# Miniprotein binders against q9bqp7: the designs that were tried, part 41

Target 1, 240 residues: q9bqp7
Amino acid sequence: VPQNWFPIFNPERSDKPNASDPSVPLKIPLQRNVIPSVTRVLQQTMTKQQVFLLERWKQRMILELGEDGFKEYTSNVFLQGKRFHEALESILSPQETLKERDENLLKSGYIESVQHILKDVSGVRALESAVQHETLNYIGLLDCVAEYQGKLCVIDWKTSEKPKPFIQSTFDNPLQVVAYMGAMNHDTNYSFQVQCGLIVVAYKDGSPAHPHFMDAELCSQYWTKWLLRLEEYTEKKKNQ

## First folded at step 25 (miniprotein)

Design Ql4
Fold by ESMFold2, fold request of step 28:
Structure Ql4 (fold): chain B 240 residues (1-240), chain A 100 residues (1-100)
Amino acid sequence: as target 1 above (240 residues)
Amino acid sequence: SPEMAKELVQSIEWLAKEVEELLRMGDPWYAIWMARLAVDFAEDTGDPELIAKVELLLAEALIKAGDPRAEEIIEKAKKIAEELGSPELIEEVEKVRKKK
């Protein structure tokens, strides 16, 4: 239980009728500042067990690939994720010139993997957009805010080379999503509220991605866990 | 090393408790992801009791998600329980089967 609970939803900024035409999704630029990012908070507050399992996974990969092979593998995983996010931003944005310039991004198993989900995505309100929780003082860069099957969601896109979980980004995915949600709900750049989350893990072989939907109740439970991690991070920095 | 093997088992047990929490929260899909990870590490231990325990957690998560693949996982755990002759583990297998 966090020492000081703070609500995920801000009712004073709920989505109101008569909204302006959102023909172009929001893309708020990320500002460099001293407040921590969601990913840094999560990385700095990993449990001893999470750290141990990640190191063991790393050592297994190094034994299989060699040190240089592992470095190349890690670089390729990062590049694949970056290209996947670029492709999704292009697909979900009406910027046809950018899409035409990098059409090869659309020729990947990851994009095939998410086609059935994309057909259910509508009302895109933000893409690759910065969020800041102005009270709790943390920032993030969220992937997408859109309706999925009629429910407004913070959507997080992940890549995986296998149908099995991959440890690199498996820990804490739901906490990342709800942290972005809370930040968006308390960021004056946004005039709407989001209570649901969606995590989509795309597969390199094109196998259908599973849409991991999180309703408001589930997001509230993960929000409590996020607040604990943020408190832990803050206490660590006070001791520097 | 013996110390690394002990830490691995402790970390898998920690991960199993996280899976149990995810099931209590009503997130069987994320519980499946975490349970598959636990099974992967448990197989490295060569400890059949630990492997069966985390397989049963995976089966519970699959059942709660409505995924019929739970049956094949239950059968794997059942074979281990019978080979060990563990009354407690056999009872755990049957408890999970009844949740189907």
Scores: ipSAE 0.794, ipTM 0.917, lowest interface PAE 0.6, mean pLDDT 86
Fold by OpenDDE base, second read of step 27:
Structure Ql4 (fold): chain B 240 residues (1-240), chain A 100 residues (1-100)
Amino acid sequence: as target 1 above (240 residues)
Amino acid sequence: SPEMAKELVQSIEWLAKEVEELLRMGDPWYAIWMARLAVDFAEDTGDPELIAKVELLLAEALIKAGDPRAEEIIEKAKKIAEELGSPELIEEVEKVRKKK
């Protein structure tokens, strides 16, 4: 049990979307400060087993691709991910921003992969927007807040070249999503609350993306795990 | 090295526990994802018993998700158990099959 319990949901915020669908998604810039990011907390609190498995995977990949090949692979994965997020932001943004759409960004297998998910996405409230949890003292940059099948979700988009996700993102993805949820629900820059999470895994070959929906109960369970990771991070920093 | 092999086995066992916890939490999709990783790393050990055990965990996750691929994985684990002549593993295979 976390020593410093804090709820994921804010009882002071209504679950009902205020009827004023903001015509424009929020895009709050990430401020660089001394506050740790969600990503940093997760990276610094990986278990010995996680670190070992990541290193083992890296060694196998280097054996297969060579050192230079592995560097190129990693760079390509990062670039493809970035382009995919940029394309999604463009697609989910209001039509006025459509004029600057690089058509080349839209011609990806990843975009094809998520088309069936995008049909169920509506009511976009935030895109690439910073969240801050003032009490728990962490920040993050979330990909998207929108309704999926009528449920308001924090949506996190992932890319996979193979049927297996990139191992670096595999372990802590649910924790990242609930960390963003908890921060947004208590960030004064947001007037609404989210109760669900969605991880979407897009495939390079254009095969149908996989939606991993997390209901409020599952999110609450992962939130407890997140709080433990945050406590571990805080303790490690006090001893440094 | 023998030390690296030991660490790999320990890490796979840890991963298996994470899969079990995910199944307990009611997240079979993420359990499948983690179990597939466990299988990949178990194959690196060359230990048939360990491979069979993590395959069974993958099968359990697939069953909970309603994925038809569960049967293929169960049969793979069964074949390994029979090749090893392990009555314990055969019993575990049958236990997983009954969850289907």
Scores: ipSAE 0.793, ipTM 0.908, lowest interface PAE 0.6, mean pLDDT 91
Fold by OpenDDE base, look of step 25:
Order: C-alpha cells, then structure tokens, then sequence
Structure Ql4 (fold): chain B 240 residues (1-240), chain A 100 residues (1-100)
C-alpha cells in the first residue's frame, strides 16, 4: 500500500462535458522544470528483471543487426513513431488545420492500422498536452484525450514493427496512462476528468491496431502501482 | 554463462508472476503481451520444459481474453510435453485446456 495515497479521480470535477467544452482540443505546452516526468519516474524505478530483459533484448538485436544496424533501427523506430504521432495529431485536430496536412505523413501502415480505432474516436479534448500533478509533483505529456466508444479516455498511441509489442513500450504503458489520468484530473488547466485509459498499438504493416481498453476499476489498480513507483523514485532521489 | 542462464530463468519467473497478477487484475490482453515476452525469453534458454510452461501461461491468458489462438498454443505445449515424455506437463496441458 502506498504511504502517500492520493486519489486518481477528482470528486470535485464532473464527468459531464460542461456546455463550454472548447471546440478546439487543448494543447498545453510542457514546461521544463525540476519536476520529474512520468517517463523519468518509470525509467528510474525499473526492476532489476526489467532492466535485464531490456538489455538482453538489446543484445539480441545487436547480434542480429550489428551495432550500427541497431543504431539505425532505433533511429528509424523513433522517427516512425514521431511521424505517426504528428499524423495522428493532424487527423484528430479540427478541420481548419487540414490545409497544412502533409499528405505524406498520412501514407503509412501505422495510419492504416489505426483506421478502425479512429472510427470509434470522437470528442477530442486534448492533443499533445502537458499535465501536472501539483500535489504528487510529477509532469507528463499525454498524446490524446478523447471519447472512445462513448467513454472519455486518455489515449496513448504506440507503434510496433512486429505484431508483438516492443519490450520498451509494454512494461509500464498502463502506468504511464494512469499517471497522465491522475495528473490531468487534478491539473487546474483542465476543467474535466477522465475515468478510462486506452493504449493503441499500431502496426507498420497496416494490420488492424490492437486497442487495450482500461476501465475505471483497472485504472484504479494501476494507479496504486504507479503511486508505489513514484514513492520509490522519491526515496531513491533522497538517498542520492 | 551459467550466471546469465540463471538470471534469464529468474526473469522469466518474474514475467510469469506478472502475467498471473495481470490475469487476477482482469487485464488479459496485457497478460498476453507479458506472456509472449516470457515465451520469447524461454526460447532463448533452449529448455523445452520451461518453454512449455510459459506457453501454457500464454494459453491461459488467451483463454481469458477469448482469443481463439489459445488452441494453437495449447497444442504446441502438448507436443513439447509429449516429446519430453512428461506426464506432469501433459496433465498441466489438460488442466489449461479445461479452462476453455
């Protein structure tokens, strides 16, 4: 049980869209400060087993691709991911920004992969928007807040070259999502709250993306795990 | 190295526990992801018994998710168990099959 328990959901916020729902998705810039990011907390609190698995995966990839090949692979994966997020932001942004759409960004297997998910996405509230949890002292940049099948979700988009999730993206993705949820739900820059999470794994070959839906109960369970990781991070930093 | 092999086995055991926890939490899809990782790393050991055990764990996750691919995984584990001549593994295969 976390020593410093804090709720994921804010009882002071209503789930009902206020009539003043901005027609334009929020895009709050990430401020560089001394506050740790969600990603930093997760990376610094990986278990020895997680570190071992990642290192072994890396070694296997280097054996297969060579050192230079692995660097190229990593760079390409990063670039493809970035382009995919840019394309999604463009797709999910209001039509007025459509005139600036690079059509080349839309011609990807990843975009094809998520088409069936995008059909169920509506009511976009935020895109590439910063969240801060003032009490728990962490920040993050979330990909998307939108309705998925009528449920308001924090949506996290992932890319996979293979029908298998990448090790780096798999272990702590649910924790990342709920960390963003908890921060958003208590960030004064947002007037609404989210109760659900969605991780979407897009595939390079255009095969149907995999939606991993997290309901409020599952989010609450992962939130407890997140709080434990945050405490571990805080303790580790005090001892440094 | 024997040390590396030990660490690999320990990591697979950790993944197996995570899969079990995820299944308990009601997240079979994420359990499938972790179980697939366990299979991939079990294959690196070359230990057919370990491979069969984690394949069965993957099968359990697939069953809970309602994924039809569970049968293929069960048959893979069964084949390994038969090749090993392990009555214990064969029994475990049948236990997992009954969860369908």
Amino acid sequence: as target 1 above (240 residues)
Amino acid sequence: SPEMAKELVQSIEWLAKEVEELLRMGDPWYAIWMARLAVDFAEDTGDPELIAKVELLLAEALIKAGDPRAEEIIEKAKKIAEELGSPELIEEVEKVRKKK
Scores: ipSAE 0.689, ipTM 0.867, lowest interface PAE 0.8, mean pLDDT 90
Fold by OpenDDE base, fold request of step 28:
Structure Ql4 (fold): chain B 240 residues (1-240), chain A 100 residues (1-100)
Amino acid sequence: as target 1 above (240 residues)
Amino acid sequence: SPEMAKELVQSIEWLAKEVEELLRMGDPWYAIWMARLAVDFAEDTGDPELIAKVELLLAEALIKAGDPRAEEIIEKAKKIAEELGSPELIEEVEKVRKKK
């Protein structure tokens, strides 16, 4: 049980969008501060087993591709991920804010992969927006807050080049999503709360993306695990 | 090295426990992802018993998700169990099949 329990949901906020919410998606800039990011907390609190498996995967990939090939592969994965997020932001942004859609960004297998998911996405509230949990003292950059099949979700978009996912993107994904939810629900920059999460894995070959929907109950369970990771991080930093 | 091999097995066993926990939590989707990872690493060990165990976890996750691919995985695990002549593993295979 976490020593410093804090609720994921804010009882003072309603799930109903206030009519005063701007029609334009929020894009709060990430402020570089001493406050740890969700990603940093998760990375610094990986288990020995996670670290070992990541290293083992890396070694296998280097054996297959060579060192230079692996570096190129890694660089391409990051670049493709970045371009995919940029393309999604462009797609999900209101038309008036659409900078000239680089048509080249839209011609990707990843975008093709998520088309069926995008059909069910509406009511975009935030895109590439920073969240801060003031009490628990962590920050994050969430990809999207929108309605998926009529349910308001924190949506996290992932890319997979191979049918076997990039292993680094597999561990702790649910924890990342709920960490963003909990921060958003207690961030004063947001007037509403989110009770659901959605992870979408897009594929390079354009095969249908897989949605992973997390309801409020499942999010609450992962939130407890997140709190434990945050406590572990805090303890490690006190001992440094 | 033998040490790395041991650590690999231990890490796969850890993944298996994580999959079981995810199944208990009611997240079959993420359980499938973690179980596929466990299978991939188990194949590197060449330990057929370990492979069969994690395949069964994958099958259970697929069943809970309503994924028809569960049957193929069950048959793989069954074949391994039969080749090993493990009555315990055969029983586990049948137990998973009954969950379908």
Scores: ipSAE 0.787, ipTM 0.910, lowest interface PAE 0.6, mean pLDDT 91
Fold by ESMFold2, look of step 25:
Structure Ql4 (fold): chain B 240 residues (1-240), chain A 100 residues (1-100)
Amino acid sequence: as target 1 above (240 residues)
Amino acid sequence: SPEMAKELVQSIEWLAKEVEELLRMGDPWYAIWMARLAVDFAEDTGDPELIAKVELLLAEALIKAGDPRAEEIIEKAKKIAEELGSPELIEEVEKVRKKK
């Protein structure tokens, strides 16, 4: 139980977007701040078991691929993820034209993997947009806020190479999503709030992506776990 | 290396408890994801009892998600339980099968 509970939803904020909301998705610039990012908090509060398993996974990969092979593998995974997010931002932006899009950006197994999900996505409100929780003092950069099957969600896009999930973010992805959600709901740059989350796992071979929907109750349960991690981070910072 | 082997088992047991919590929270999708990871590490131990126990946990997550692939995982754990001759593990297999 967190020492100081804080709600994920903002009762002072409408659960419906204002009718005068801009038609262009928000893209709030990420500013360098002294306050921690969501990913920094999660990285700095991994349990010793999480750290052990991550290191063991790395060593198995290094034994299989060699050190240079593993570095190349990791670099390639990062690049593919970056290109995937860039492609999705381009596809989901209503101001993108055919001439403004890089066609190489659109050619990916990951993009094919999410096509059936994108059919259910509408009402895009934010893309690659910074969030800040002004009370709890943390920041993040969320991938997307849009409606999925009629529910407004914070959407996180992930890449996966079957059959072995990339372990780097396996433990904490739902915490990341709800941390962004809580921050957005208390960020003055946003006029509305979001109660649901969606994690979309796309596959390199183009296999249909798996959507993981998180309703408000599930998000609230993960929010409690996020608050504990943020509290742990803050305590470690005090004692450094 | 014996110290690392013990720490691996302890870390897998920690991960199994996380999977159980995810199931209690009503998130079988993420529970499946984490359970598959637990099975992968458990296979690295060479401990057939541990492997079967985490496979049964994966099967529970698959059942809760309505995924028919639970049956092949249950059969895999059953084979291990029979080879070990463990009545306790055989009972665990049947308990999970009844949850279908």
Scores: ipSAE 0.773, ipTM 0.906, lowest interface PAE 0.8, mean pLDDT 86

Design Ql4
Fold by OpenDDE base, fold request of step 28:
Order: structure tokens, then sequence, then C-alpha cells
Structure Ql4 (fold): chain B 240 residues (1-240), chain A 100 residues (1-100)
């Protein structure tokens, strides 16, 4: 049980979308502060087993691709992910803010992959927006807050080039999502609350993306795990 | 090294426990993802018993998700269990099958 319990949901915020649907999604810039990011907390609190498995995977990939090939692969995965997020931001942004859509960004297998998910996405509230949990003292950059099938969700977009996912993107994904939810629900820059999470894995070949929906109950369970990771991080930093 | 092999087995066993927890939590989707990783790493060990155990966890996750691929995985685990002549593993296979 976490020593420093804090609720994921804010009882002071109404679940009802305030009628003032901001016509424009929020995009709060990430401030470079001494405050740890969600990703940093998760990375520094990985279990010995997770670290071992990641290293084992890396060694296998280097054996298959060579060192330079693995570097290229890693760089390509990163670039593809970035381009995909940029394309999604462009798609989900209001038409008036459409910078010249680089049509080339939209012609990706990843975008094709998520088309059926995008049909169920509406009411975009935030895109690439910073969240801060004031009490628990962590920050993050969330990909999207929108309605999925009529439920307001924190949406996290993932890319997979191969049917076997990039192992680094597999560990702790649910924790990342709920960490963003909890932060947003207690960030004064946001007037609304989110109770659900959605992880979407897009595929390079354009095959249908897999949505993973997390309801409020499941999010609450992962929140407990997140709090434990945050406590571990805090303890490690006090001992450094 | 033998030490790395031992650590790999321990890490796979850890993954298996995580999968079981995810199944208990009611997240079969993420359980499937983690179980697939466990299978992939178990195959590197060459330990048929370990492979069969994690395959059964994958099958259980697939069953909970309503995925028809569960049957193929069960049959794979069954074949391994029969080849090993492990009555315990055969019993586990049948337990998972009964969940379907």
Amino acid sequence: as target 1 above (240 residues)
Amino acid sequence: SPEMAKELVQSIEWLAKEVEELLRMGDPWYAIWMARLAVDFAEDTGDPELIAKVELLLAEALIKAGDPRAEEIIEKAKKIAEELGSPELIEEVEKVRKKK
C-alpha cells in the first residue's frame, strides 16, 4: 500500500464536460523544471527483471542487425513515432489551425492503421499538453484528451513496426496513462476530469490498430501501482 | 553464462506473475502483451516446461479477451505436456481449457 495515498480522481471536479467546450484543444507547454517527468519516474524505477529483459532484447537485436543497424533501427522507430504524433496532432487539431498539412505525413501506414479508431474519437480537449500534479510533484506530456466512443479518455498513441512490439513501449504503458490522468485531474490548468484511458497501438503496415480501453476501475488499480513507483523514485532521490 | 540463464528464467517467472496479476485485475489485453513477451523469452531458454507454462498463461489471457487463437495456444501447450510426460502440466492444460 502506498504510504502517500492520493486519489486519481478529483472529487471537486464534475465529470460533466463543462458546457464551455473549448473550441480549441489545450496545448500547455512543458516547462523545464526540477520536477520529474512520468517517463523519468518509470525509467528510474524499473525492476531488475525489466532491466534484464530490455538488455537481453537489445543484445538479440544487435546480434541480428549489428550495432549500426540497431542504432539505425532505434533512430527510425523514434522518427516514425514523432512523425506519427505530428500527423495525429494535425488531424485532431481544428481545421483553422491546420498548418499546411504535409500530405506526406498523412500518407503513412500508421495513419491508415488508426483510421477506424479516429472515427470513434471526438470532442478533443487537449493535444500534446503538459500536465502537472501539484501535490505529488510530477509532470508529463500527454498525447491527447478526447472522447472515445462517448467516454472522455486520456489517449496514448503507440507505434509498432513489427507484430512484436518494441519492448520498451510495452512496459509500464498503463502506468503512464494513469499518471497523466491523475496529474490532469489535479492540474489547475484543466477544468475537467478524465476517468478513462485508451492506449492505441498503430501498425506500420496499415493493419487495424488495437485499442486498449481502461475503465475507471482498471485505472484506479493501475494508479495504486503508479503511486508505489513514485514513492520508490522519491526514496531513491533522497538517498542520492 | 549459466548465471545469465538463471537470471533469464527468474525474469520470465517474474513476467508470469505479472501476467497473473493483470488477469486478476481484469486487463486481459495487457496480459496478452506481457504473456507474448514471456513466451518469446521462454523460447530462448529452450526449457519446454517453462514454455508450456507461459503459453498457458497466454492462452488464459486470450480466453478472457475472447480471442479464438486461444485454442491454438492450448494445443501447443498440450503437445509439449504430452512430450514431457508431465501429468501436472497436462492437468494445467485441462484446467485452462475448461475456462474456455
Scores: ipSAE 0.792, ipTM 0.912, lowest interface PAE 0.6, mean pLDDT 91
Fold by ESMFold2, fold request of step 28:
Structure Ql4 (fold): chain B 240 residues (1-240), chain A 100 residues (1-100)
Amino acid sequence: as target 1 above (240 residues)
Amino acid sequence: SPEMAKELVQSIEWLAKEVEELLRMGDPWYAIWMARLAVDFAEDTGDPELIAKVELLLAEALIKAGDPRAEEIIEKAKKIAEELGSPELIEEVEKVRKKK
């Protein structure tokens, strides 16, 4: 168990009001500071086995594609992910009434892949929004907070060119989601609480994405794992 | 190198333990994703017993998720177990099959 346990949910928010008035989704800007980001904590606390498998995967890709081919591959994956997130933010944001959406941004297999998921998404509360855990002192940038099938979720969107996992996005996805959830629940910029998570992996060929729903109990179990990683990071920082 | 081959096996075994934990937590979807990675790396080893053991973990995750593709994976592991003649591995295949 972590030495300094902290709950993922904030009891001060157990009586959260339901806003009947529509509001613009929150988009808190991410600011440079000295406290660590979720992704930095996770990257700095990878086990030697995670590092070994990631490097093995990279070397296999380089053997297949060549070094320049691998660099182009990773650049294209990054660009496709960026465009996918931009498209989803545009689709989910009512605030873009005056800006014309780029038609090419909305035309992709990834967007087709998530159409059945988007039908079940409503009540968007935050998009591409910074979170900070006021007590545990870490920061992140979450993709989306919205209702999925009636349950308010931190939603994380991922892209994959095929059904097999892309290793760089695989090892710690649920930890990332619950870290954002815990931060949001203890961030004074937010007045509401989120207890569920959703990871959605979209496929380039338009195949239906799988919605990986995480209820409050599962999120609490992943939260324990996140706290251990944060403790490990903090200990390494003290030794540096 | 022989040291890299040993580290690969150890890393796959670590990944298999992560899959077992995910199943214990009741997250078979994520367990399937991680088990697929484990199978992919295990195939690089050429170690039939390791491949079969990780395939059985994938099958277990598929069963827990209600995915009928578990049957194909169980049959693949069964063929390996019979070729090896390992009583322990044959018993493991039977245990997973009984979970249906």
Scores: ipSAE 0.791, ipTM 0.915, lowest interface PAE 0.7, mean pLDDT 85

Design Qm1
Fold by OpenDDE base, look of step 25:
Structure Qm1 (fold): chain B 240 residues (1-240), chain A 104 residues (1-104)
Amino acid sequence: as target 1 above (240 residues)
Amino acid sequence: SPKMAKELVQSVEWLLKEVEELLRMGDLWYAAWMARLAVDFAEDTGDPELIRRVAELLVRVARIAGSPDLVEEAIRVFEELARRNPDPEIREIAEEAIRRLREL
């Protein structure tokens, strides 16, 4: 049990969207501060087993691709991920729909992969927006807040090049999502609350993306795990 | 190295525990994801008993989930496992897992 329990949901916020849903998604810039990011907390609190598995995966990839090949692979994965997020932001943003969409950004297997998910996405409230949890002292940049199948979700978009799960991006993804939810639900820049999470894994070959829906109950369970990771991080930093 | 082999086995055992926890939480998709990962790392051990345990767990996850997509994905995982491994015992494990998944 976390020593410093804090709720994921804010009882002071209405679950009902205020009728004045801004027609434009929020895009709050990430401020550079001393506050740790969600990603930093998760990376610094990985278990020995997680670290070992990542290193073993890396070694396997280097054996297959060589060192330079692995660097190139990693760079390409990062670039493809970035382009995918940029393309999604363009698709989901009402303002960018009017700009000449770089047709080349939209012609990707990843975009093809998520088309069936995008049909169920509506009511976009935030895109690439910063969240801060003032009490728990962490920040993050969330990909999207939108309705999925009529449920308001924090949506996190992931790319997978191989049919095999990419180990780096998946271990703590549920924790990342709930961390963003909890921060958003208590960030004064947001007037609404999110109760659900969605992880979407897009595939490079254009095969149908996998939606991992997290209901409020599952989010609450992961929130407890997130709090424990945050406490561990805090303890490690006090001892440094 | 013997040390690395031991650490790998321990890591697979950890993944198995995580899958059980995910099942308890009702996160069936993520359970399946972790189980697939466990198959890949169990394969690296070359231990047929460990591979069998992981295979049984993935089949169980697929059964509990009842998702056709997860079943088909698990089948693909085991088809690939059988294809990559000349060891008859590992191939048998994979083929048995496929049979069980097709009966779902």
Scores: ipSAE 0.756, ipTM 0.892, lowest interface PAE 0.6, mean pLDDT 89

Design Qm5
Fold by OpenDDE base, look of step 25:
Structure Qm5 (fold): chain B 240 residues (1-240), chain A 104 residues (1-104)
Amino acid sequence: as target 1 above (240 residues)
Amino acid sequence: SPEMAKELVQSVEWLLKEVEELLRMGDLWYAAWMARLAVDFAEDTGDPELIRRVALLLVRVAAIAGSPDLVEEAIRVFEELARRNPDPEIREIAEEAIRRLREL
């Protein structure tokens, strides 16, 4: 049980967006501060087993690709992920805010992969927007807040080159999503709250993306796990 | 190294526990995802008994989920496992898992 329990949901906020919510998705810039990011907390609190498995995967990849090949692979994965997020932001943004759609960004297997998911996405409230939990002292940059199949979700987009689970995107993804949810629900820059999460794994070959929907109950369970990771991080930093 | 092999086995055992926890939480999608990961790392151990345990767990996750997509995905995992492994025992484990999945 977390020592510093805090609710994921804010009882002072309505589950329904107020009619006064701007039609334009929020894009709050991430402020560079001493406050740890969600990603930093998760990375610094990985178990020995997680670290070992990641290192083992890395070694396998280096054996297959060589050291230079692995560096190139890592760089390409990062670039492809960035381009994919940029393309999604362009797709999900209102037409009036669309900078000239780089048609080249839309021509990817990842974009093809998520088409069936995008059909169920509506009511975009935020894109690439910063969240801050003032009480728990963490920040994050969430990909998207939108309705998925009529439910308001924090949506996190992941890319996978292989139809196999990409190990880097496997660990702690649910924790990342609920951390963003909890922060957003208590961030004064947002007038609404989210109760659901969605992880979408897009595939490079254009195969249908996999949606991982997390309802409010599942999010609450992962929130407890997130709080424990945050406490562990805080303790670790006090001892340094 | 023998030490690395031991650590790998321990890490697979950890993954198995994580899958059980995910099942307890009711996150069947992520349970299946983690179980697939466990298959990949269990294969690296070359231990048929460990592979068998992971395979049975993935089958169980798919059975609980009742999702045709998860069943099909699990079948693909085991087809690939059988293809990559010349060890008859591992092949038998994979084939048995496929049979069980097709019966769902």
Scores: ipSAE 0.801, ipTM 0.906, lowest interface PAE 0.6, mean pLDDT 90

Design Qm8
Fold by OpenDDE base, second read of step 27:
Structure Qm8 (fold): chain B 240 residues (1-240), chain A 104 residues (1-104)
Amino acid sequence: as target 1 above (240 residues)
Amino acid sequence: SPELAKELVQSVEWLLKEVEELLRMGDLWYAAWMAQLAVDFAEDTGDPELLRRVAELLVRVARIAGSPDLVEEAIRVFEELARRNPDPEIREIAEEAIRRLREL
């Protein structure tokens, strides 16, 4: 049990969208401060087994691709991920804010992969927006807050070149999503609450993306795990 | 090295525990994903008994999930395992898992 328990959901916020919610998605800039990001907390609190498996995977990839090939692979994955997020932001943004859609960004296998998911996405409330949990003292940049199949979700978009997701995305993605949910639900910049999470894995070849839906109960279970990771991080920093 | 083999076995055993936790939590998609990952690393241990345990767990996850997509993904994992391994014992484990998955 976490020593510093805090709820994921805010009882002071209604589940119903306020009629005053702006028609335009929120895009709060990330402020550079001494507050740790969700990603940093997760990276610094990986288990020995996670670290070992990631290193083993890396070594296998280097054996297959060579050292230079692996560097190129990693760079390409990063670039493709960035372009995919930019394309999604453009698609999900209101038409009035659409800069000239770079048609080249929209012509990707990843965009094709998520088309069936995008059909079920509506009511976009935030895109590439910063969240801060003032009490628990962490920050993050969430990809999207929208309704998926009529349920308001924090949506996290992932890319995979292989039919198998990246091992890096396999371990802590649910924790990242619930960390963003908990922060947003208690961030004064937001007037609404989220109760669900969605992880979408898009594929380079355009094969149908995999939606990983997390209901409120599952999110609550992962939230407990997140709190333990945050406590571990805080303890490690006090001992440095 | 024997040390690397030991650490790999320990990490696979950890993955098995994580899969069981995900099953308890009701996250069947992630349970299946972690079980698939465990198959890939169990192969690297050279321990057929460990691989058999992991294969049984993946089959169990697929059965609990009842999703045709997860069953097909698990079948693909074992087909690829059989393709990559000339060892008859590893092939038998993979083929048995495929048989069980097709019966679901």
Scores: ipSAE 0.805, ipTM 0.911, lowest interface PAE 0.6, mean pLDDT 90

